# Ledger of designs, part 1: VHH binders against Low-salt glycan biosynthesis nucleotidyltransferase Agl11 (agl11)

All scores and structures are predictions.

Target 1, 357 residues: Low-salt glycan biosynthesis nucleotidyltransferase Agl11 (agl11), of Haloferax volcanii (d4gu70)
Amino acid sequence: MKGVLLSGGTGSRLRPITHTGPKQLVPVANKPVLEYAVEDLKEAGITEIGVILGHKGREEIQNLLGDGSDYGVEITYIVQGNPLGLAHAAGCAKDFVGDDDFVMYLGDNILKEGVVDLVESFESGDFGAGIALQEVENPQQFGIADVDDQGNVTQLIEKPDEPPTNLALIGMYVFSPAVFDAIEQLEPSWRGELEITDAIQSLLEDGYAIDSHVVEGWWKDTGKPEDILEANQLVLEDKSLKKRGTVSDDATVDGRIELAESATIEDGAVVRGPVSIADGAVIKSGTYVGPYTSVGPNSTLEGVHIENSVVIGESSINTSGRIVDSLLGKGANIGSADDFLPEGRRLVVGENSQLKL
Below, numbering starts at 1 at the first letter of every chain, in headers, positions and changes, except where a header shows other numbers; antibody chains aren't numbered by Kabat.
F, E and O are the ipSAE of ESMFold2-Fast, ESMFold2 and OpenDDE, as the mean of both directions, binder to target and target to binder. V2 is 0.75 times the mean of E and O plus 0.25 times the DockQ between their complexes.
Where letters were taken out, [cut] stands.
Atom coordinates printed by the task and the answers are left out, and those that the model quotes come from them; centres of patches stay.

## First folded at step 1 (VHH)

Design a1 (framework vhh_7d4b_2)
Fold by ESMFold2-Fast, scan of step 1:
Structure a1 (fold): chain B 357 residues (1-357), chain A 122 residues (1-122)
Amino acid sequence: as target 1 above (357 residues)
Amino acid sequence: QVQLVESGGGVVQPGRSLRLSCAASGFTFSSYAMGWYRQAPGKQRELVASISGSGGSTNYADSVKGRFTISRDNSKNTMYLQMNSLKPEDTAVYYCAAEVGYWDEGSLYDYWGQGTQVTVSS
């Protein structure tokens, strides 16, 4: 079985964070989202992976993943070019996949249980496809499946106005090579795109059985800042955290923390886990780092009280204020305001920035 | 923040024309497909027409093929629906829709305009 990892999309809902890099590289617990997908595929025994590249971030993704040897896999890069939908992206992998079954994984999704159970379920029977499902509160926003008592898919509908169930297709699929014939005969949807749900529906209408697996544990896409923060919390709650760096004698550290080898927590700092602090980060005196916070590489925090936040990296935060529920982009510089009248803050903010002062 | 603002609705006689406009902001307009939906009283919301981000691909409901034309001007962040040969059956609230999040199935969310009323009556 091969893997096909989709690493396209524009990331417009995360701007300005994504203007300098692809959304798949935004970190969760100080690890790029895309690396979780590679690790999940490897865990399921999949070592040949085709990475589908979109218009943005091709160099950054290739620089991160290389030839795949650092992850124990072999990576082939495939350029989609024009973004014509998920089924179009999958179709670009036809030559790479050949006659093998494959897992298709959306590279901006993160999943507690990985794909081992999805793959094993698919391999247990004679299926044209296997789909991962999860109950959602907003089924109108997703592809929706109806499923019989045996777990076989009976109906699929994309973004229904009146959903038949709340079982949403999430970003993980298993396909037989029959899917490529289905894709070749698709017509664009109302969105002007070739939809993966239409390809699966075509398989079902051609007489293939479609397996379903309702995912255990949490699943998150990383499309919005609040989704990143929730994924960060969920990963830090479950992750095994290791303390390798330097903790000064008069620092206070409680709970679970991940402290990278070259990271430092200085005297007078307080850290309360679960927290991740990356290489080159320095937590200086007077700083409080509270639960569900990730401090990215080469970042310096002084005097600030921060919790439930992601500091992506290369940042300097030197202020006595409190920061919560925040996503701070690479190279953020936050300092104390000048002592002046009239009272106020000096702000320069870009498009799609959101502030609560 | 993604915003969609519709304009151009009104009351017209059968056989006349209307042009609807949808002004979009808060996303990279040329990168996303957009569409027009309509909902008549007591009926389900239905797709009228859709257009790809580049404008190179369009789709129409069978009931409007040959009468309606969808288009976009990416330099003005605006999508249009030219409605010709209007029939009483075209009476509905028309909605502009954009899918921002793009081809990542599990991360898509629709953005909708407020709707604009089109009434075709004598």
Scores: ipSAE 0.000, ipTM 0.250, lowest interface PAE 11.2, mean pLDDT 82

Design a10 (framework vhh_7aqx_2; at its last look DockQ between E and O 0.05; V2 from the best seeds 0.00; counts 0 for: pae E 14.9 > 2, placed apart)
Fold by ESMFold2-Fast, scan of step 1:
Structure a10 (fold): chain B 357 residues (1-357), chain A 125 residues (1-125)
Amino acid sequence: as target 1 above (357 residues)
Amino acid sequence: QVQLQESGGGLVQAGGSLRLSCTTSGFTFDDYAFSWFRQAPGEEREFVGAISGSGGSTDYADSVKGRFTISRDNAKNTFYLQMNSLKTEDTAVYYCAAGRSYWDSYESVYEYDYWGQGTQVTVSS
């Protein structure tokens, strides 16, 4: 079985964060989202992975993943010249996949349980495809699967007014090579794209059984800042966190923390886990770092009280203010007003910025 | 400066018809797909219908299929929602949206770059 990892798209809902890099590289618990997908595939025994590259971030993604050897996998890069839909992206992998079954994984998704059970379910029978499903509270907002008593898919409905189930499609699929013939028969949807749900419907019409696997653990796509923050909470809650760096004698550290080898918590700092602090980060006197915060590499925090936030990295935050529920982009510079200036804030805000002051 | 403005809303009796228009400015109209959404008081926003970029492909929520028709006029940078056989359940604020599909995620959602401010449709019994 091979893996096909989708790493395209513009990340418009994460701007300005994605202005400086692809959305698949936004960190959750100080690890790029895309790395979780590679690790999930390897855990399922998948070591040959084709990475589908879009128009943006090709160099950055290739620099991160290399040839895959650091992850114990072999990576082949495949360029999707024009983004014509998920089924089109899958079709680009035809030569890479050959006659093998493959897992298709959207590289901006993160999943607690990985894809081992999805793969095993698919391999347990004679299926043309297997789809991952998650129970949701708002099924009207998702693509929804209707499923029989055996777990076979009977129908897929996009954003139904009267959902037959609460089982939403999520970003993981398993396909037999029969999917490539289905894709070749597709016509573009109203969105101008070849839809993966249309490919699955084509398989059903050709007499293939479609397996479903309901994921009981958490799943997140990382499309919005709120999704990144929630994914960060979920990963930090579950992850094994190790202290490798330096904690000064007069620092206060409570709970679970991940402290990278070259990270430092200085005298007078307070850190309350679960928290991740990356290499080169320095938590200075007067700083409070509270639960569900990740501090990215080469970042310096002084005097600030920060909680439930992601500091992507290369940042300097020297202010007595409180920061909560925030996503701070690479190279953020937040300082205190000079003593001789009137009290106030100086802000330069960009596209899709959200501030509550 | 990108703007979407709805018009054509108002009060109508059950069984009646309304035509909503969404006029757009500040972007290349032909590059976008267009959709209508609605939100009743105390309810979640729901999809109503969509029309592809320059193509004639359309899609509708099951609750409005056969009653509503979406169309576009590229020369006027305007798209429409023709609502027939209106029901009291169609009472909502109607929003127009312009977006692009992004192939790598959101199979169950479409990324909308621009939204109108909404227009009220009230269907009386």
Scores: ipSAE 0.012, ipTM 0.385, lowest interface PAE 9.2, mean pLDDT 84
Fold by OpenDDE, look of step 2:
Structure a10 (fold): chain B 357 residues (1-357), chain A 125 residues (1-125)
Amino acid sequence: as target 1 above (357 residues)
Amino acid sequence: QVQLQESGGGLVQAGGSLRLSCTTSGFTFDDYAFSWFRQAPGEEREFVGAISGSGGSTDYADSVKGRFTISRDNAKNTFYLQMNSLKTEDTAVYYCAAGRSYWDSYESVYEYDYWGQGTQVTVSS
C-alpha cells in the first residue's frame, strides 16, 4: 500500500497567516500539520508516499519533507498540472500508485487515531474504497454519507442542501486503483471541481463495496485560525511532553512542559502547562505562559501574559499586555502601546507583522 | 489594488459568437489560474471553464464543451472566453475569477482570491 498526501490549496481561510506560506506548514504544538500526516502513514506501515503539490508553497514543502529520509519514508513529488479539486489531485497520482492500494491523506487534516484502523479494516475485506466519518453540526459543508440500518453506505453527496445524515467524510481515504477509472469519468461540479465524494459515489454505483468507519477520536480540519488553536489544545493535552531545556532557579514551572534543548526559561518567568517551547525560544522575566500555548523557535517573550495561543516562530513579544486565543505569524513583533489597558486580546497576524498592543 | 474587469458582453443572436475578456491588475498574472462562471436569473452560479497557471491545461463544463474556449495572454494580463455557437440558454451574467488554486479542503466557490463584477451576455432566438 502506498500513500498519497495532498498538499495543495490556497489556505485562504487562514489568511493572513498563509499569505507567505502554505497552510500545511502551520505548526500545531510546534510541529507542521503536514508532519502529522507523514507520521500517520508511516505508523500504518506506509513508507512510499506521493506528495501532490499545488501552486503554493512547493519549495517550502519540499524543504520540509526532503526525500523523506528524515521521516523514515520515501517521498515522491507530483506537481498537479491543473488544480481542479481533490479527485483531480488524486488522479495525478495514478502513475505513482500503479496497481497498488493507497491511502489518500489531506495534508491539512489531523486525526488523533491515525489511519491504522482504517487501513486494516480495508485490507480485511474486498472494498473499492474506505472512508472515515464524523458527525458534524454543519453537514451542508461536507461530503455526506447516507447509511442504511446495517451501517452500509448507500449514497455519498457532496455538500447537500438537504443532507440525509450528519455523517461527514473526513480527509483520510483508502482506495483501490479502481478509483482512477472513476475519476476519469467524473464531470466537474458546479464549482468547477472534480469531487472526491463523487468519485466514491461512482465506485458505489459500479458495484464496489465501501468500507466506512465512524471516527472515535478527535479530527480537525485546520482550515481556520480557531481550528489551529483547537488542534493545538487537543495535541498538547494528549502529547507526551519532555523537558530538555534550561530552567532558571527563580522561574516557576507547573504542569506538563515540552522544553526544547536550546530553549530557556529565565528568572522571574512563570510557565503553566501544557505548553510547548521550541528551540531557541527565550521566556524572560515577568512573562506568563499559560496552558495550551505553543512558542515557536527563536521567539522571545518578555513581560507578556499569553495563554491558549500559537506563536509560530521568530517572534519578539515585549509587552505588559495579555494575549489570548491568538495565532501569531512567523516573525511577528509585538510591543506596548502608550495607552495600553490590561485586557485579553485575540490576534491573528501574518508573517513579519508589527503590532502595538 | 487588485482588479478584475470583464468586457465584451452584449446581445447576440443564437448561433452567433462572442468573445469575453477579463483584464487583471494588482497581482502577478503568471502565478494564477483563471476561471469563468455564469449565473442566469433565478439560478445558481455555475462553472463555465478554467485555464491553468501555465496555460497548458483547460477544463470546461459539459454544457459548453466544444463551443467555448478559454485562453490567456500573459503579456496583457488578460484571459478570454471565446463563445461560439451560442444558445439562448447561454444567457447569463458572466464572471471571471482568479486563484492560485481551484480548490482547497472544503473550499466554496466564494473562496477564489479575486472576482470580477460580471458582464451580461444575452442570446436571442
Scores: ipSAE 0.011, ipTM 0.270, lowest interface PAE 9.6, mean pLDDT 87
Fold by ESMFold2, look of step 2:
Structure a10 (fold): chain B 357 residues (1-357), chain A 125 residues (1-125)
Amino acid sequence: as target 1 above (357 residues)
Amino acid sequence: QVQLQESGGGLVQAGGSLRLSCTTSGFTFDDYAFSWFRQAPGEEREFVGAISGSGGSTDYADSVKGRFTISRDNAKNTFYLQMNSLKTEDTAVYYCAAGRSYWDSYESVYEYDYWGQGTQVTVSS
């Protein structure tokens, strides 16, 4: 069984954060979202992975994942070319997949369960496809499955105006190679793209059995800033955290923290877990880092109180203020204007920034 | 009815120029960002260039940068691809596509709602 990992798109809903890199590399608990997907595939015994690249962010993704050896897998990179939809992206993997079954994993998704149970369910029978499902509150934004009382898939509809259920296809699928014939025969949807739900519906209409698996536990599509903050909370709550870095004798650390080997918590700092502090980060005097905060690599915090926030990395925060519920992009520079005239805030704010001052 | 229609294709010698037009009907032109794609025989469609909904942001594939220019004329519901210094490898069917822009840039248009049927461009040596 092979893995096909989709990492396309520009991440416009995560602007201004994604001006410095692709959305799949935005960290959750100081780990890029894409790494969670690779780890889930490996846990399911999948060690041959094709990564589908879009037209932007290719070098960054390849620099992160390399040939896969750091993750115990073998990675082949496959360029989608231009964006013709999710089914088109899957079809680009045909030569890589060959005659094997494969897991298709959308690289901006994180879930607690992983994909082991989905794969085992698919392998328990003779299925054309297996779909992961979860109840959602906004079914119009997803592919929707209708199932009978025995859990058999009876219908699939992409982003319906009047959804028959709230069972959404979440970004994990298992396919037999039969899906490639279905994809090749698709007509573009009303959205002008080749839809994966239409490919699966075609398999169903051709008489293939379609497996379903309702996922237990949380799942996040990390497409928006608030989704990143929520995913950060969920992962920090579940994850085993290791303290490996330096904590000065006059620093206060309460609760679970992840402290990378080269990270430092200096005298006069207070950290209350669960918190993740990455390599090269320095938490200086006067700083309070509260629960559900991730401080990214090579970031320096001094004098600030910060909670429930993600500092992506390479940032300098030196102010006596409070920052909560915030996503701070790579290279953020937040200082104090206290001694300047005229009095007031000094802002350089980018396109699509969201501020509450 | 919502439609996009390409025109202006044809046969041209290498080093020459062509101007493609994409006319639109049946929707509000001002709310959309536009892109050109091309497809050579036996290959997949590839991105050529894009222009934002505001017209303030453009991008081009490296293979055409400096030779091709995208523009739009909202009053005529038309956008254009000016192709200069044409090469034989520019031979392809050229498609226009439209997607709604949220006042960001062409980069916020991941999904194109509408596609034209294409116009052939052939560049002879």
Scores: ipSAE 0.000, ipTM 0.206, lowest interface PAE 14.9, mean pLDDT 83
ESMFold2 (binder alone), look of step 2: mean pLDDT 79; pTM 0.809

Design a11 (framework vhh_7aqx_2)
Fold by ESMFold2-Fast, scan of step 1:
Structure a11 (fold): chain B 357 residues (1-357), chain A 126 residues (1-126)
Amino acid sequence: as target 1 above (357 residues)
Amino acid sequence: QVQLQESGGGLVQAGGSLRLSCTTSGLTFSSYAFSWFRQAPGEEREFVGAISYSGGSTDYADSVKGRFTISRDNAKNTFYLQMNSLKTEDTAVYYCAAELTGWYDYGRSPYEYDYWGQGTQVTVSS
């Protein structure tokens, strides 16, 4: 079985965060989102992975993943030209996959249980495809499946006005090579895209059985800033957090904390977990770091009270203010107010920035 | 050097029609979804209508459904907004926008668009 990891997409909804890098590399608990997908595939026994690259972030993604050897896998890069839908992206992997079954994993998704059970379920029978499902409150926004008592798919419909169930397709699939013939016969949907649900429906109509797996635990799509913050909370809640760095004698550290080997919490700082603090980060006096905050590498915080936030890295924050529910891009520089009256804020913001002051 | 340039705006009486054009350069036209947004005085930019990369699907704000039609001409690297039965409430600066679509639907939020035109004024008098 091979893996096909989708790493395309525009990332414009995360600007200016994605203005300096691709959305799949935005960190959750100080680890790029894309690495979670690679690790999930490896855990399922998948060591040959084709990474589908879009127009943006090709060099950055390749620099992160390399040849895959650091992850115990072998990576082949495949360029998707026009982003014509999920089925189009899958079709780009045809030559890489050959005659093997493959897992298709969307690289901006994070999944608590990984894909071991999805793969084992698919391999337990003779299926054309296997789909991962989760119950949702807004089924009109998703591809929806109806299933029988054995877990076999009986019906699929994309973004239905009258959904038959609340079981939504999420970003993980298993396919036999028969999917490529289905994809080549597809017409664009009402959205103008080649839909993966249409490819699966085609397999069903051709007599293939389609397996389903309702995933245990949480699933998160990381497409928007609020999604990154929610994913950060979920991962920090479950992650094993180790304190390897330096904590000064007069610092206060409560709860579960990940402190990287070269990270430092100085005298007069207060940190309350769950929190992750990456290599080279320094939490200076007067700083409060509260629950569900990730402080990225080579960042310095002084005087600030921050919680439920992601500091991506290479940042300096020296202010007496409170920061909450925030996503701070790489190289952020937030300083104290000017000592010259009148008091105010000096802001340098990227395109499409949103601020609440 | 991606550029979007609107044309076709102007003054029209209520009940009249206008056709806006957006000419693009520096992008692979067939790879992009296109949208029109408008901004009335004192308001934020709001979605008006969109057309998919293939031209196979279109979407409209409820306030313009049945009156406005979006279309594209790939050979001319241009897309259009045909505005019929214009109302004084349609008075706004109209902006064209382009989004390199990913695996999912194009958005209705201005923040989801990669490139923008400079805007063209449409004034509807009573």
Scores: ipSAE 0.000, ipTM 0.206, lowest interface PAE 13.5, mean pLDDT 83

Design a12 (framework vhh_7aqx_2)
Fold by ESMFold2-Fast, scan of step 1:
Structure a12 (fold): chain B 357 residues (1-357), chain A 123 residues (1-123)
Amino acid sequence: as target 1 above (357 residues)
Amino acid sequence: QVQLQESGGGLVQAGGSLRLSCTTSGRTFSDYAFSWFRQAPGEEREFVGAITWSGGYTDYADSVKGRFTISRDNAKNTFYLQMNSLKTEDTAVYYCAADTSPYYEGYDAYDYWGQGTQVTVSS
């Protein structure tokens, strides 16, 4: 079985701050989102992975993943070109996959369970495809599956007005090579895209059985800043957190923390977990780092009170006051304003930053 | 959740003007950023314009900048695309989209989409 990891994204940068990197590289608990997908595939015994690249972020993704050897896998890069939908992306992997079954994983998703059970379920029978499902409260916003008493898929509907079930498709699929013939027969949807749900429906019409697996535990799509913060909470809540770095005698540390080997918590700092602090980070006097905060590499915090936030890295925050529910981009520089401006702040913030002052 | 419905499409002569409307229902309108996208036959979906939740920032594709204007009316739960100096190459199906972020994001990040409205520009 091979893996096909979707890392393409052609979204226009519509933020006031220009986005220069792909969303799949934003860190959750100080680890890029895309790395969780690679690790999940490896845990399921999948070591040959094709990474589908779009127009943007090709160099950044290749710089992170390399040849895959750091993750114990072998990575082949595949350029999608124009992004004509998920089924089009899958079709681009045809030559890479050959005659093997494959897992298709959306690279901006995080999953507590991983894909071991999804793969085992698919391999337990003779299926053309297997789909991962999660029960949701807002089924009109998702692709929805209808299933029979045996758990076989009978129908898929994208964003239905009247959903037949509350079972939403999430970003993980298993396919047999039969999917490529289905993709070749597809016509674009109303969105102008080749839909993966249409490919699966085509397999059903050709007589293939489609397996379903209802995922246990949390799943998170990291498509929005709020989703990154929620994913950060979920990962930090579950993760085994190890303290390897330096904690000064007059620092206060409560609860679960991850402290990287070269990270330092200095005298007069207060840290309350669950928290992750990466290599080269320094938490200086007067700083409070509260629950569900991750402080990225080579970042220095002094005097600030920060909670439920992601500091991506390479940042300097030296100011009084409170930061909460925030996503601070790489290279953020937050300090005091000119002496002639009372209580002002000088802010130089990078891409992917979200501030509430 | 949010539901979106476009209106105002149709046939117009080159050099003319047309205003598209997108009406919303569901969650609080003022909490969303909104965008317009378009898709011509055989082409990819293209970003046209965006407006933030506050209305304080707008952005446009280079191909329409100076000709199109996006605006919102929070009291009417509606946002608009005013299209001026229309060209034949502006012919497309136009879609409105909403993002739950207080700031607008790239088009891959949009949660809610309308069904689309056809705009045809004849010479």
Scores: ipSAE 0.000, ipTM 0.179, lowest interface PAE 15.1, mean pLDDT 81

Design a13 (framework vhh_ozoralizumab_d1)
Fold by ESMFold2-Fast, scan of step 1:
Structure a13 (fold): chain B 357 residues (1-357), chain A 120 residues (1-120)
Amino acid sequence: as target 1 above (357 residues)
Amino acid sequence: EVQLVESGGGLVQPGGSLRLSCAASGFTFSDYWMYWVRQAPGKGLEWVSEINTGGSITKYPDSVKGRFTISRDNAKNTLYLQMNSLRPEDTAVYYCARSYDYWEGSFDYRGQGTLVTVSS
């Protein structure tokens, strides 16, 4: 079995964060989202992975993943030149996959249980495809599956106005190579795209059995800032956190803390987990770092009270203010304006920024 | 409400030229990569061109490279496709499209299209 990891898209919903890098590299618990997908595939025994690249962020993604040897896998890069839908992107992997079954994984998704059970379920029978499903509150926004009492898929509808169930297709699939013939037969949807749900529906109509697996635990796509913050909470709750760095004698550290080898918590700082603090980060006097906060590499925090937030890295935050539920991009510089008169704030913010002051 | 409205299609002789326009409204046009795609009678969608947010990067398939030019005017929220040396095989409905994300749906909106017929 091979793996096909989709790593494209513009990330416009995450601007200005994605101005400096692709959305798949935004960190969750100080680790790029895309890296979780590679590790999930490896855990399922998948060591040959094709990474589908869009037109943005190719060098950054290749610099992160390399040839795959650091992850115990072999990576082949496939360039997707025209963005004509998810099934079109999958079709670009045809030559890489050959006659093998493959897992297709959307690289901006993160999943607690990984794909071991999905793969084992698919391999337990004679299926044309296996789909991962999750109960959702907003089924109109997803591809939706109808399933029988035995877990076999009976119907799929992309973004239905009248969904038959609340079981949404999430970003993980297993396909037989029959999917490529299905894709070739597809007509574009109302959006002008080749839809993956239409490809699976075509397999079903051709007499293939379609397996379903309702995933255990949490799943998140990371398309919006709120999704990144929620994924960060979920990963930090479950992750094994180790303190390898330096904690000063007069610092207070409670709860589960990941402290990287070159990270420092100085005298007069208070840290309450679960939190992750990356290499080169310094938590200085007067700083409170509260639950579900990730402080990225080479960041310095002084005086601030921060919680439920992601500091991506290379940042300096020196202020007595409180920061909560925030996503701070690479190189953020937040300082005190105590000497500003008349009273006010000086803000330089990016496109699509949302502030509540 | 997001809207994309194409115009400029019509009947043209082989070797002729047409300029297509797409008027965008209901979103910050300058934040999005924009695309032209076409559908010939009885065939699937074919990518024709793409342009980045600032207009500095443009891409074309070999079938139209050197003949078609994509451009944009962010002040007017308008996308253009200049088509030169038109051939009968260029006959298609041309759509302008906005891409939100390749993997959550490559085009989150597409216009109604404008018909280009290349025939004598």
Scores: ipSAE 0.000, ipTM 0.235, lowest interface PAE 13.5, mean pLDDT 83

Design a14 (framework vhh_ozoralizumab_d1)
Fold by ESMFold2-Fast, scan of step 1:
Structure a14 (fold): chain B 357 residues (1-357), chain A 121 residues (1-121)
Amino acid sequence: as target 1 above (357 residues)
Amino acid sequence: EVQLVESGGGLVQPGGSLRLSCAASGFTFSSYYMYWVRQAPGKGLEWVSEISSSGSYTKYPDSVKGRFTISRDNAKNTLYLQMNSLRPEDTAVYYCAKEGYYDSSGWYPYRGQGTLVTVSS
């Protein structure tokens, strides 16, 4: 079995964060989202992975993943070009996959359970495809599956007005090579895209059985800032955290803390977990770092009280006051105003910025 | 059948310039992203540049950025690569490449025959 990891899309809803990098590389608990997908595939015994690249971020993704050897896998890069839908992206992997079954994983998704059980379920029978499902409160916004008592899919409906179930398709699939014939026969949807749900429906109509697996635990699509913050909370809650860096004698540290080897918490700082602090980061005097905060590499914080936030990295924050529920892009520079003016903030903001001060 | 025919290669001294051309046929050229890739003697394929179907988007690796410029003429079904400030390490066979929708064989499933560029004194 091979893996096919989708790493396309523009990340427009995360701008200006994605103005400087691809959305799949936005960190959750100081680790790029895309790395979680690679690790899930490796855990399921999948060591040959094709990474489907879109128009943006190709070099950055290749620089992160390399040949895959650092992850115990072998990575092949495949160019999608025009973003004509998930089935189009899957179709681009035909030559890479050959006659093998494969897992298709959307690289901007994070899943607590991983895909071991999904793969084992698929391999337990003779299926054309297997789909991962999760119960959601807003089924009108997802592809929805109807299933029988045995867990076999009976129908799929994209964004239904009257959903038959609350079982939403999430970003993980298993396919037999029969899917490529289904994709070739597809017509674009009303959105102008080749839909993966249409490919699966085509397999069902051609007489293939479609397996379903309802995943345990949390799942997140990291498409919006609030999704990144929620994923950060969920990962930090579950992750095993180790203190390898330096904590000064007059610093206060309690709770679960991940402190990278070259990170430093200095005298007069307070850190309360769960928190992740990456290599090169320095938490200076007067700083409070509270629960569910990730401080990215080479970032310096002084005087600020920050909680439930992601500092992506390469940032300098030297200001009094509180930052909560925030996503701070790479290279953020936040300081205090000149003394002759009242204390305040000087901001340079870009398109799609959302500020609550 | 997709046909890509490269031309414009040759021998040039370090610091010199060359312009490569690729004549495309057998598909709707104006609807596809196009690429230049190269292969140095004894080495693997290396991506050199890409251009969107309209020509509004281009991308380059750091090794050639600022020195190479990709462009296209959709009316003539022709892709170009302007290479300036050439270095001995730019010596390679240069291929015009087209993305394949269904039969992707890795990075670039459809390539031309290539044109040799030698940078030497």
Scores: ipSAE 0.000, ipTM 0.144, lowest interface PAE 14.8, mean pLDDT 82

